# Designs tried in a protein design chat: VHH binders against Jerky protein homolog-like (JRKL). Part 2

Target 1, 218 residues: Jerky protein homolog-like (JRKL), of Homo sapiens (Human) (q9y4a0r168to385)
Amino acid sequence: LQPEQIYNADETGLFWKCLPSRISVIKGKCTVPGHKSIEERVTIMCCANATGLHKLKLCVVGKAKKPRSFKSTDTLNLPVSYFSQKGAWMDLSIFRQWFDKIFVPQVREYLRSKGLQEKAVLLLDNSPTHPNENVLRSDDGQIFAKYLPPNVASLIQPSDQGVIATMKRNYRAGLLQNNLEEGNDLKSFWKKLTLLDALYEIAMAWNLVKPVTISRAW

## First folded at step 4 (VHH)

Design a9 (from a1 with A50S; framework vhh_podentamig1)
Fold by ESMFold2-Fast, scan of step 4:
Structure a9 (fold): chain B 218 residues (1-218), chain A 119 residues (1-119)
Amino acid sequence: as target 1 above (218 residues)
Amino acid sequence: EVQLVESGGGLVQPGRSLTLSCAASGSIFSSYYMGWYRQAPGKQRELVASISGGSTLYADSVKGRFTISRDNAKNSIYLQMNSLRPEDTALYYCARLEWGSDYYSFDYWGQGTQVTVSS
């Protein structure tokens, strides 16, 4: 397989509405002023090929099926592939749906556009949320997943230089830029921030990750 | 790569002062996202002080005694600790705080520096 045909996907949690100067942290959860504990968390999965030139639309798992901030937005026009799960965690069903409905079709279109065979492998770690290898295959068997041994997976994804860390830095920078442009103080911006705003910012953060950052992670 | 290195810890008597330093190497895009945490024997890790732009936040137990500051040109932050008490005995960690991230799982924790307040 060519580097364009080799993909990797990684998951991370993001507390999208957490202000350091105004929060207290309780067992990994953010609390907000007003005496209510709010878990403003989503799961994000980023996926790209070994060249870094094909980045899939981010997969985001949130708690609500139809968040209030989505009221005026068509789900098909979201900047991410949004799924819902009661704990905002990736699960076997969502992973398989993403693989079948998003990963396989988009990889085929990309490879076709490059004049390459529509054959690809998705390299994954041994997360309990990842389905058995034999069910993560296209109907023709040409696009399929393979689990990395634990020792190999840890060597490929160094935490200090990871793609996820770069994306989170870009997210932070984007939020700051928007706050400065609106002329708001941190507290005012924090109060107005919606999940939809966060989804646009994280999608932009992912788009700003350079191909070389992704290719170096291999 | 961002690496954080704490220094300045030691054994001090109650009522004395101590200054901790945290030097960052590598690319820190926004140095305003920094803080000091501590973990005492048998206790959970807790936020002591943070600095975000021109704003500072302190734990109630250290307000009026500790001062956090930064030198962005040197990519460093400092914790000036005055009127130290035995209850301040802990391993002190420097950390970068990321907007929207769980800072208990923050990848940029330093190695820590031990502060012991005892006679």
Scores: ipSAE 0.000, ipTM 0.114, lowest interface PAE 16.8, mean pLDDT 72

Design c3 (from c1 with R31S R55H; framework vhh_podentamig1)
Fold by ESMFold2-Fast, scan of step 4:
Structure c3 (fold): chain B 218 residues (1-218), chain A 119 residues (1-119)
Amino acid sequence: as target 1 above (218 residues)
Amino acid sequence: EVQLVESGGGLVQPGRSLTLSCAASGSIFSSYYMGWYRQAPGKQRELVAAISGGHTYYADSVKGRFTISRDNAKNSIYLQMNSLRPEDTALYYCARLEWGSDYYSFDYWGQGTQVTVSS
């Protein structure tokens, strides 16, 4: 397989209402103006090929099927592939739906656009939220998942903490930029920040991750 | 398919303002990352500003001086350029990027509009 045909997906939690301060980082918790902790979170999955030139639209799992902040926004027009689960955690059903309905079709289209054979492997860790390897394959068997052994996954996770850390850094920078504009103090900003706002900010943060950052993770 | 047409460039004195416009013949959906690139003579093309769903990005060189906006009713995006400097002289391009795509590699480009800032 060429590097364009080798993909990795990695999951992380995002506390989308967090003050970007050294005190919060040191204490390992989120704070808001008024000294009250907020623990609103979503699960994010980022997926890209080994070249970093094909990044898939972020997969996000939140609690509500249709949050109030979405209003009349069609879920197909969101900047992310949005799923809902009561705990905002990835589960077997959501992962399989993402693989079948999003990953496989988008990988085929990308490889076709590059004149490459429509064959690809998705490298995954041994997470319990991932379905059995045999279930994660396209109908023609050409696009399929392979799990890294537990010991090996810790050593050669291609979409590792470096890529995720960069995305989260970009997200925090975007939030800070909004707070520096006149007439919008930090307290007012955090009070008004909606999940939809956070989805656009994190999608932008993902788009700003450079191909070289992803390829270096391999 | 999306066809992008830029306009609004010209010759201006340092410190003045220009507004660039980009009109799309196909629909620009809120899920698309729309942006402005520029290329100065003898230099690499660089991303100047980008917008999607009202959320914006700016290159450090233009932050605080340029503002990107969109008008969905007119299927257009705009770049308001204030406090122009000679260093802003370049051919400015409008581009569409799908979410998740590499922002260095836009699939649809316009022809560009020239901005010259000189005394």
Scores: ipSAE 0.031, ipTM 0.489, lowest interface PAE 5.6, mean pLDDT 76

Design d1 (from p5d with N58L; framework vhh_8pnl_2)
Fold by ESMFold2-Fast, scan of step 4:
Structure d1 (fold): chain B 218 residues (1-218), chain A 120 residues (1-120)
Amino acid sequence: as target 1 above (218 residues)
Amino acid sequence: QGQLVESGGGLVQPGGSLRLSCADAGSIFSSYYMAWYRQAPGKERELVAAITSGGSTLYADFVKGRFTISRDNAKSTLYLQMNSLKPEDTAMYYCARLEWGSDYYSFDYWGQGTRVTVSA
């Protein structure tokens, strides 16, 4: 398999509505006013090939099926592939839906556009939220997932954390700059921020991650 | 459906102002991530400013404090207010909407652009 045909996907939590001054030292998380609000947390999954030239549309798992901020917006017009789960956590059903409906079609289209064989592997860790390897296959068997041994997955996770950290820095920088430009105080800006706003900001932050940043993580 | 039509460009002296408009006949304008790009003679196309469906904005460093991007979802129109114009701002300005999918590297530049010339 060529590097264009080798993909990796990793999950992270994002407290999309948090103040920079309240960043936790532990695990790089930031606190939010009324930290018990799960609605202000989402799960994000980043997926890209080994060259970094194909970044898939971010997968986001939120709590509400149709957040109030979405209103008339069709989910197909969102800058991310949005799913809902009551705890805003990835689960087996959502992962399989993402694989079948999003990953396989988008990888196939990308490889076809590059004149490459429509064959690819998705490298995953052994997370409990990931389905059995055998069910993550395209109908023709050409696009499939492969689980990494725990020790190998540990080595890859730090590299993926670098990509995720870069994306989160881009997201924070975008929010801070917008707030300064508007002349709003930080508290009022965060109160006005909607989930839809956050989805566009994180999608742009992901888009700004350079191919070389991703390829170095391999 | 959804042709982008830019207007508002022209010749202006340094320190002057212009307001660019981009009209979109599409029915789902409010859901799109919209942007202004520019291309100066002999240079590559570059991002000037972007705005989310909810109104959050992003600006290139070279226009911060001088340009303001805004949108009117009811009128399906995108705006760029340009103040304190400099000769370096001379370019064709393009309105773009972000098409989401497997290819995140391009915008739909469906317009002829509007020319901005800032005289010496």
Scores: ipSAE 0.000, ipTM 0.153, lowest interface PAE 15.7, mean pLDDT 73

Design d2 (from p5d with N58Y; framework vhh_8pnl_2)
Fold by ESMFold2-Fast, scan of step 4:
Structure d2 (fold): chain B 218 residues (1-218), chain A 120 residues (1-120)
Amino acid sequence: as target 1 above (218 residues)
Amino acid sequence: QGQLVESGGGLVQPGGSLRLSCADAGSIFSSYYMAWYRQAPGKERELVAAITSGGSTYYADFVKGRFTISRDNAKSTLYLQMNSLKPEDTAMYYCARLEWGSDYYSFDYWGQGTRVTVSA
């Protein structure tokens, strides 16, 4: 397989109302000045090929099936592939749906656009949210998942964390740059921020992760 | 690269002050997230301070209380007021402009830099 045909996916939690200058994180919660706790969280999964030139549409798992901020937006036109789960955690069912409905079709379209054979491998760690690799296969068997041995997974996890860290920095910068006006305080901005706003910002943040940042993780 | 032009660097004694300026010829300067970075020889560039279009500021821990970032949108100019300078502040200082959503530490546009040396 060529590097264009080798993919990796990794998951992280995002407290989407956390801002670096005014909100501190305590035991997985964001705390605003005045000692109020903020618990607004989603799970995000980023997936890209080994060249970093194909970044898949970001996968996001939130709590609500129909968030109120989505009422005026066609969910098919969201900047992310949105799924819901009671705890906003990835689970076996969501991962399999993402693989079958999002990963396989997008990889085929990309490889076809590049004149490459529609064959690819998705390299995964041993997360309990990942289904058995035998069920993560396209109907023709050409696109499939493989689990990394624990020792191999540990070698690339620090680099994968670098990709995620870069995306989160891009997200925070985008929030501050795009959504604050002169004279607004951070509390007012924070209260106005919707999940839909956060989804657009994180999608932009992911798109701005450079190919070399991703390729160096391999 | 010629769009961002830094000035104001020089040689100062420990405890001294310098004011750095960065001129951006762009007509939409007021909409940009702007930053100051520095790089000592053989080291990676590190973020010193940043300012949003709305005027909110960020400072690295090693300069808090000593440096002040500000902007003049009418002049399309970014400033860094540096007080109580230490030998550890010796570096090339770079002005950076962030396009919306770009990496906070990997800005899209950079100036040529201005050298700051703090020594007796």
Scores: ipSAE 0.000, ipTM 0.124, lowest interface PAE 16.7, mean pLDDT 73

Design d3 (from p5d with A50R N58L; framework vhh_8pnl_2)
Fold by ESMFold2-Fast, scan of step 4:
Structure d3 (fold): chain B 218 residues (1-218), chain A 120 residues (1-120)
Amino acid sequence: as target 1 above (218 residues)
Amino acid sequence: QGQLVESGGGLVQPGGSLRLSCADAGSIFSSYYMAWYRQAPGKERELVARITSGGSTLYADFVKGRFTISRDNAKSTLYLQMNSLKPEDTAMYYCARLEWGSDYYSFDYWGQGTRVTVSA
């Protein structure tokens, strides 16, 4: 397989309405200037090929099926592949839906656009939220997942200190840059920030992660 | 499917003001990130200002304190108020709607733009 045909995916939690230096995390809640307590957490999954040239649309798991800020927004027009689960945690059903409906079609389109065979492997660590690998296969068997032993997975998957950390730094920088000027009331900014706004900002943050940052993580 | 329609450009003296408008027909305007870009003669296209669906704004350093981006969701219209215009602001100005998958400075461009000329 060419590096374009080898993918990995990694999950992280994001408290999208919190600054890291001022979070007080308890059962998924955090505090923000001007607010007493907010349960504003999502799960994000990043997926890219070994070259870093194909970054998939972020998978995001939130709590609400139809967040207030989405209103009539078509889910296809979201900057992320959005799923809902009461605890905003990845689960077996969501992972399988993402694999079948998002990963396989997008990988096929990308490989086709590059004149490569529509054959790929998704390399994963063994997580309780990931389905048995025999379930994660395309109908023609050409795109499939493989679980790596823990001692091998750590050598070839992006870590929190690399790709995910870079994305989160980009997200925080983007939020801070949205203030009109230095000294602006943070309460005003956070009052305006919606989940939809956060999804756009994290999608932009992911887009800013350079291919070389991803390729170096392999 | 609709086209973004920019208007409000023109010829103005240094220190003058202009208000650009962009009408977004055929889409759910309030759900999108919107931006103004410009392209000066012989230069690359560059971001001028961006506004989120919630109203948070981002400005390029070269327009901070002089330009104000705003949106009116009821009218499906994006605005750029330009004050204290300089000859260096001379450019074609484009209204953009964020398309997922674009880089940080890329958006859908639906029109020919509106020309701003600042002459001394």
Scores: ipSAE 0.005, ipTM 0.355, lowest interface PAE 10.4, mean pLDDT 76

Design f2 (from f1 with L58Y; framework vhh_gefurulimab)
Fold by ESMFold2-Fast, scan of step 4:
Structure f2 (fold): chain B 218 residues (1-218), chain A 120 residues (1-120)
Amino acid sequence: as target 1 above (218 residues)
Amino acid sequence: EVQLVESGGGLVKPGGSLRLSCAASGSIFSSYYMAWFRQAPGKEREFVSAISSGGSTYYADSVKGRFTISRDNAKNSLYLQMNSLRAEDTAVYYCARLEWGSDYYSFDYWGQGTLVTVSS
C-alpha cells in the first residue's frame, strides 16, 4: 500500500461549552464545572491518510439526535458527519455506520480521483468503542481495518496526539478570537455559544491542520 | 456555476491599510465558509484567514492581530481589513468558498484575485 492508501482514525472528547471564571479568562482556559453536562460534551473522531492530503470530514457524536441549534440546517450542509448517542460517546454501532457509510465511500472517491487502486487500510487502536476487526471491511474486501498490536500502537499513537492537540488549540483560538472580534465579554460569549457554533468552529479547526502536521505524525 | 470577484487591491506604503472585498454570485453565500488565500510571485499559495457560516474567524499566525475578516450575508460579500501592512504581505489575494456535500473539504478559487503591493 502507498501512503495515500493508509489511514488512521483517533477519537477525543471535547467540552465545547465551559463556564468561564475570572481565572479561566485571564489564563485563556475553559473552566469545566464540577458536574460535566453530556449536552456540553461531544466525541470527535479525526481521520486522515498518511500524506495528510486527504482529511475526512470530522465525525462528531453528540447526545441529541436533532439539537435545537440545527433548526433549518440539513444534514448535508453540516460541517461534520453528526451522529447521536445517549452518552455522546462513540459506540460500536456508530463506528460501524461511519466506516460503512462515510469512510469507505469517501476513500474510494479520493483514491479514484488520484488514479490509485481503490484499496486502503484503516489503522486503529484496540479501543472498546471499535468493532471487531472482522466486521470493518468493505463488500469487496479492498478497504479494511487493522488493529495495531500494543507494541506498535505505542510507537504510533503519541504522534497522532499531536494532530488532535493542534486541532483543539485551533478550536480554542478560534473561539477566543471570535469573541474579541465581536466585542463581547468572554462570559457572555460562552453563554450564547450553541452546539452548531461549536461544530463550525471545530470543523474549521480540523481544516486548518496542515498536511505536513499529519504526515509528520506518521 | 459559482463566481467570486475580488477587489480593493492596490499599492500601499509599509504600515498602511487596505480593505479587500469579495462579491459572490451563483451560490448560497450565507451557508458557506469563506476564506482568503494569497500567493506571492514564485511561492506557493498560502492560507490567510477564514470565516465560518456562524461568523467565527481564523487567522494565519503571520497576519493575526493585523488583519480582520468579516462577512455581510445580506450582500453576499466577504471582506478583509488589512492593517500595519508589511513588504512580505505583497501578493495576489484570492477569495475562496468551502465546498460542502462531501465528507472532505475543499476550497475553490475563482478569478485572478486582487493584487496587493506593499512598497515604499
Scores: ipSAE 0.000, ipTM 0.178, lowest interface PAE 15.9, mean pLDDT 73

Design r2 (from r1 with N35G L59Y; framework vhh_7z1x_3)
Fold by ESMFold2-Fast, scan of step 4:
Structure r2 (fold): chain B 218 residues (1-218), chain A 121 residues (1-121)
Amino acid sequence: as target 1 above (218 residues)
Amino acid sequence: QVQLVETGGGLVQPGGSLRLSCTASGFTFSSYYMGWVRQAPGKGLEWLSGISGSGGSTYYADSVKGRFTISRDNAKNTLYLQMNSLQPDDTAVYFCARLEWGSDYYSFDYWGQGTQVTVSS
């Protein structure tokens, strides 16, 4: 397999309604006021190939089936692939749906565009939210998942987390910039921030992650 | 300004022991999960061990479980890694890292410069 045919997916949690502060911005973090809510948490999954040139649309798992902020938005045209789950956690069903309906079709389209064989491997850790690898394969067997041994996974995950850290840093910078542009104080901005706003911001943050950042993580 | 400084590396024979130290400054040390990561020549990063802010919970990679022990002294802002039964394949640069643990399991936001451990006769 060529590097274009080798993919990795990583999951992370995000409290999307976080307030950047002077200290948090300097340290690449953000804080949330004392009102922690599962409604303000999502799970994000990033997926890209080894070259970093194919980044898949972010997979986001939120709590709400029909977020109020989505009222006027065509869900097919969201900047992310959105799923709902009561705890806003990835689960076996959502992972399987993402693999079958999003990962496999998008990988085929990408490889076809590059004149490569439509054959690919998705490298995963042994997370409880990941189905067994025999279930994660295309009908023709050409696109499939492989689980990394725990020792190998521990070797890779710290490097891969650099990609997620960069994306989260871009997200927080974007939130700060929006606050400054609107001339709002932090509390007013935080109260006005909707899930839809956050989804656009995190999608932009993911798009800003450079291919070299991803390829260096391998 | 956050700073992490590792010491205690060196040359050791197979079967030997070393104790690594990491001195932290610029943040409330006891509020953060800390860990150790290594990089062998020509290889990627390997997470080895982690410890909660209070020291009440410790975690180890399978490759070092039973041989390495992580600990901390919050009064001294110091993290330790006691390494026993060292083997040639433990040869690596060892890094102290400040971790954001939880949903973002391996989010390393600050790293030390590393200390070299060489296991050879």
Scores: ipSAE 0.000, ipTM 0.100, lowest interface PAE 17.9, mean pLDDT 75

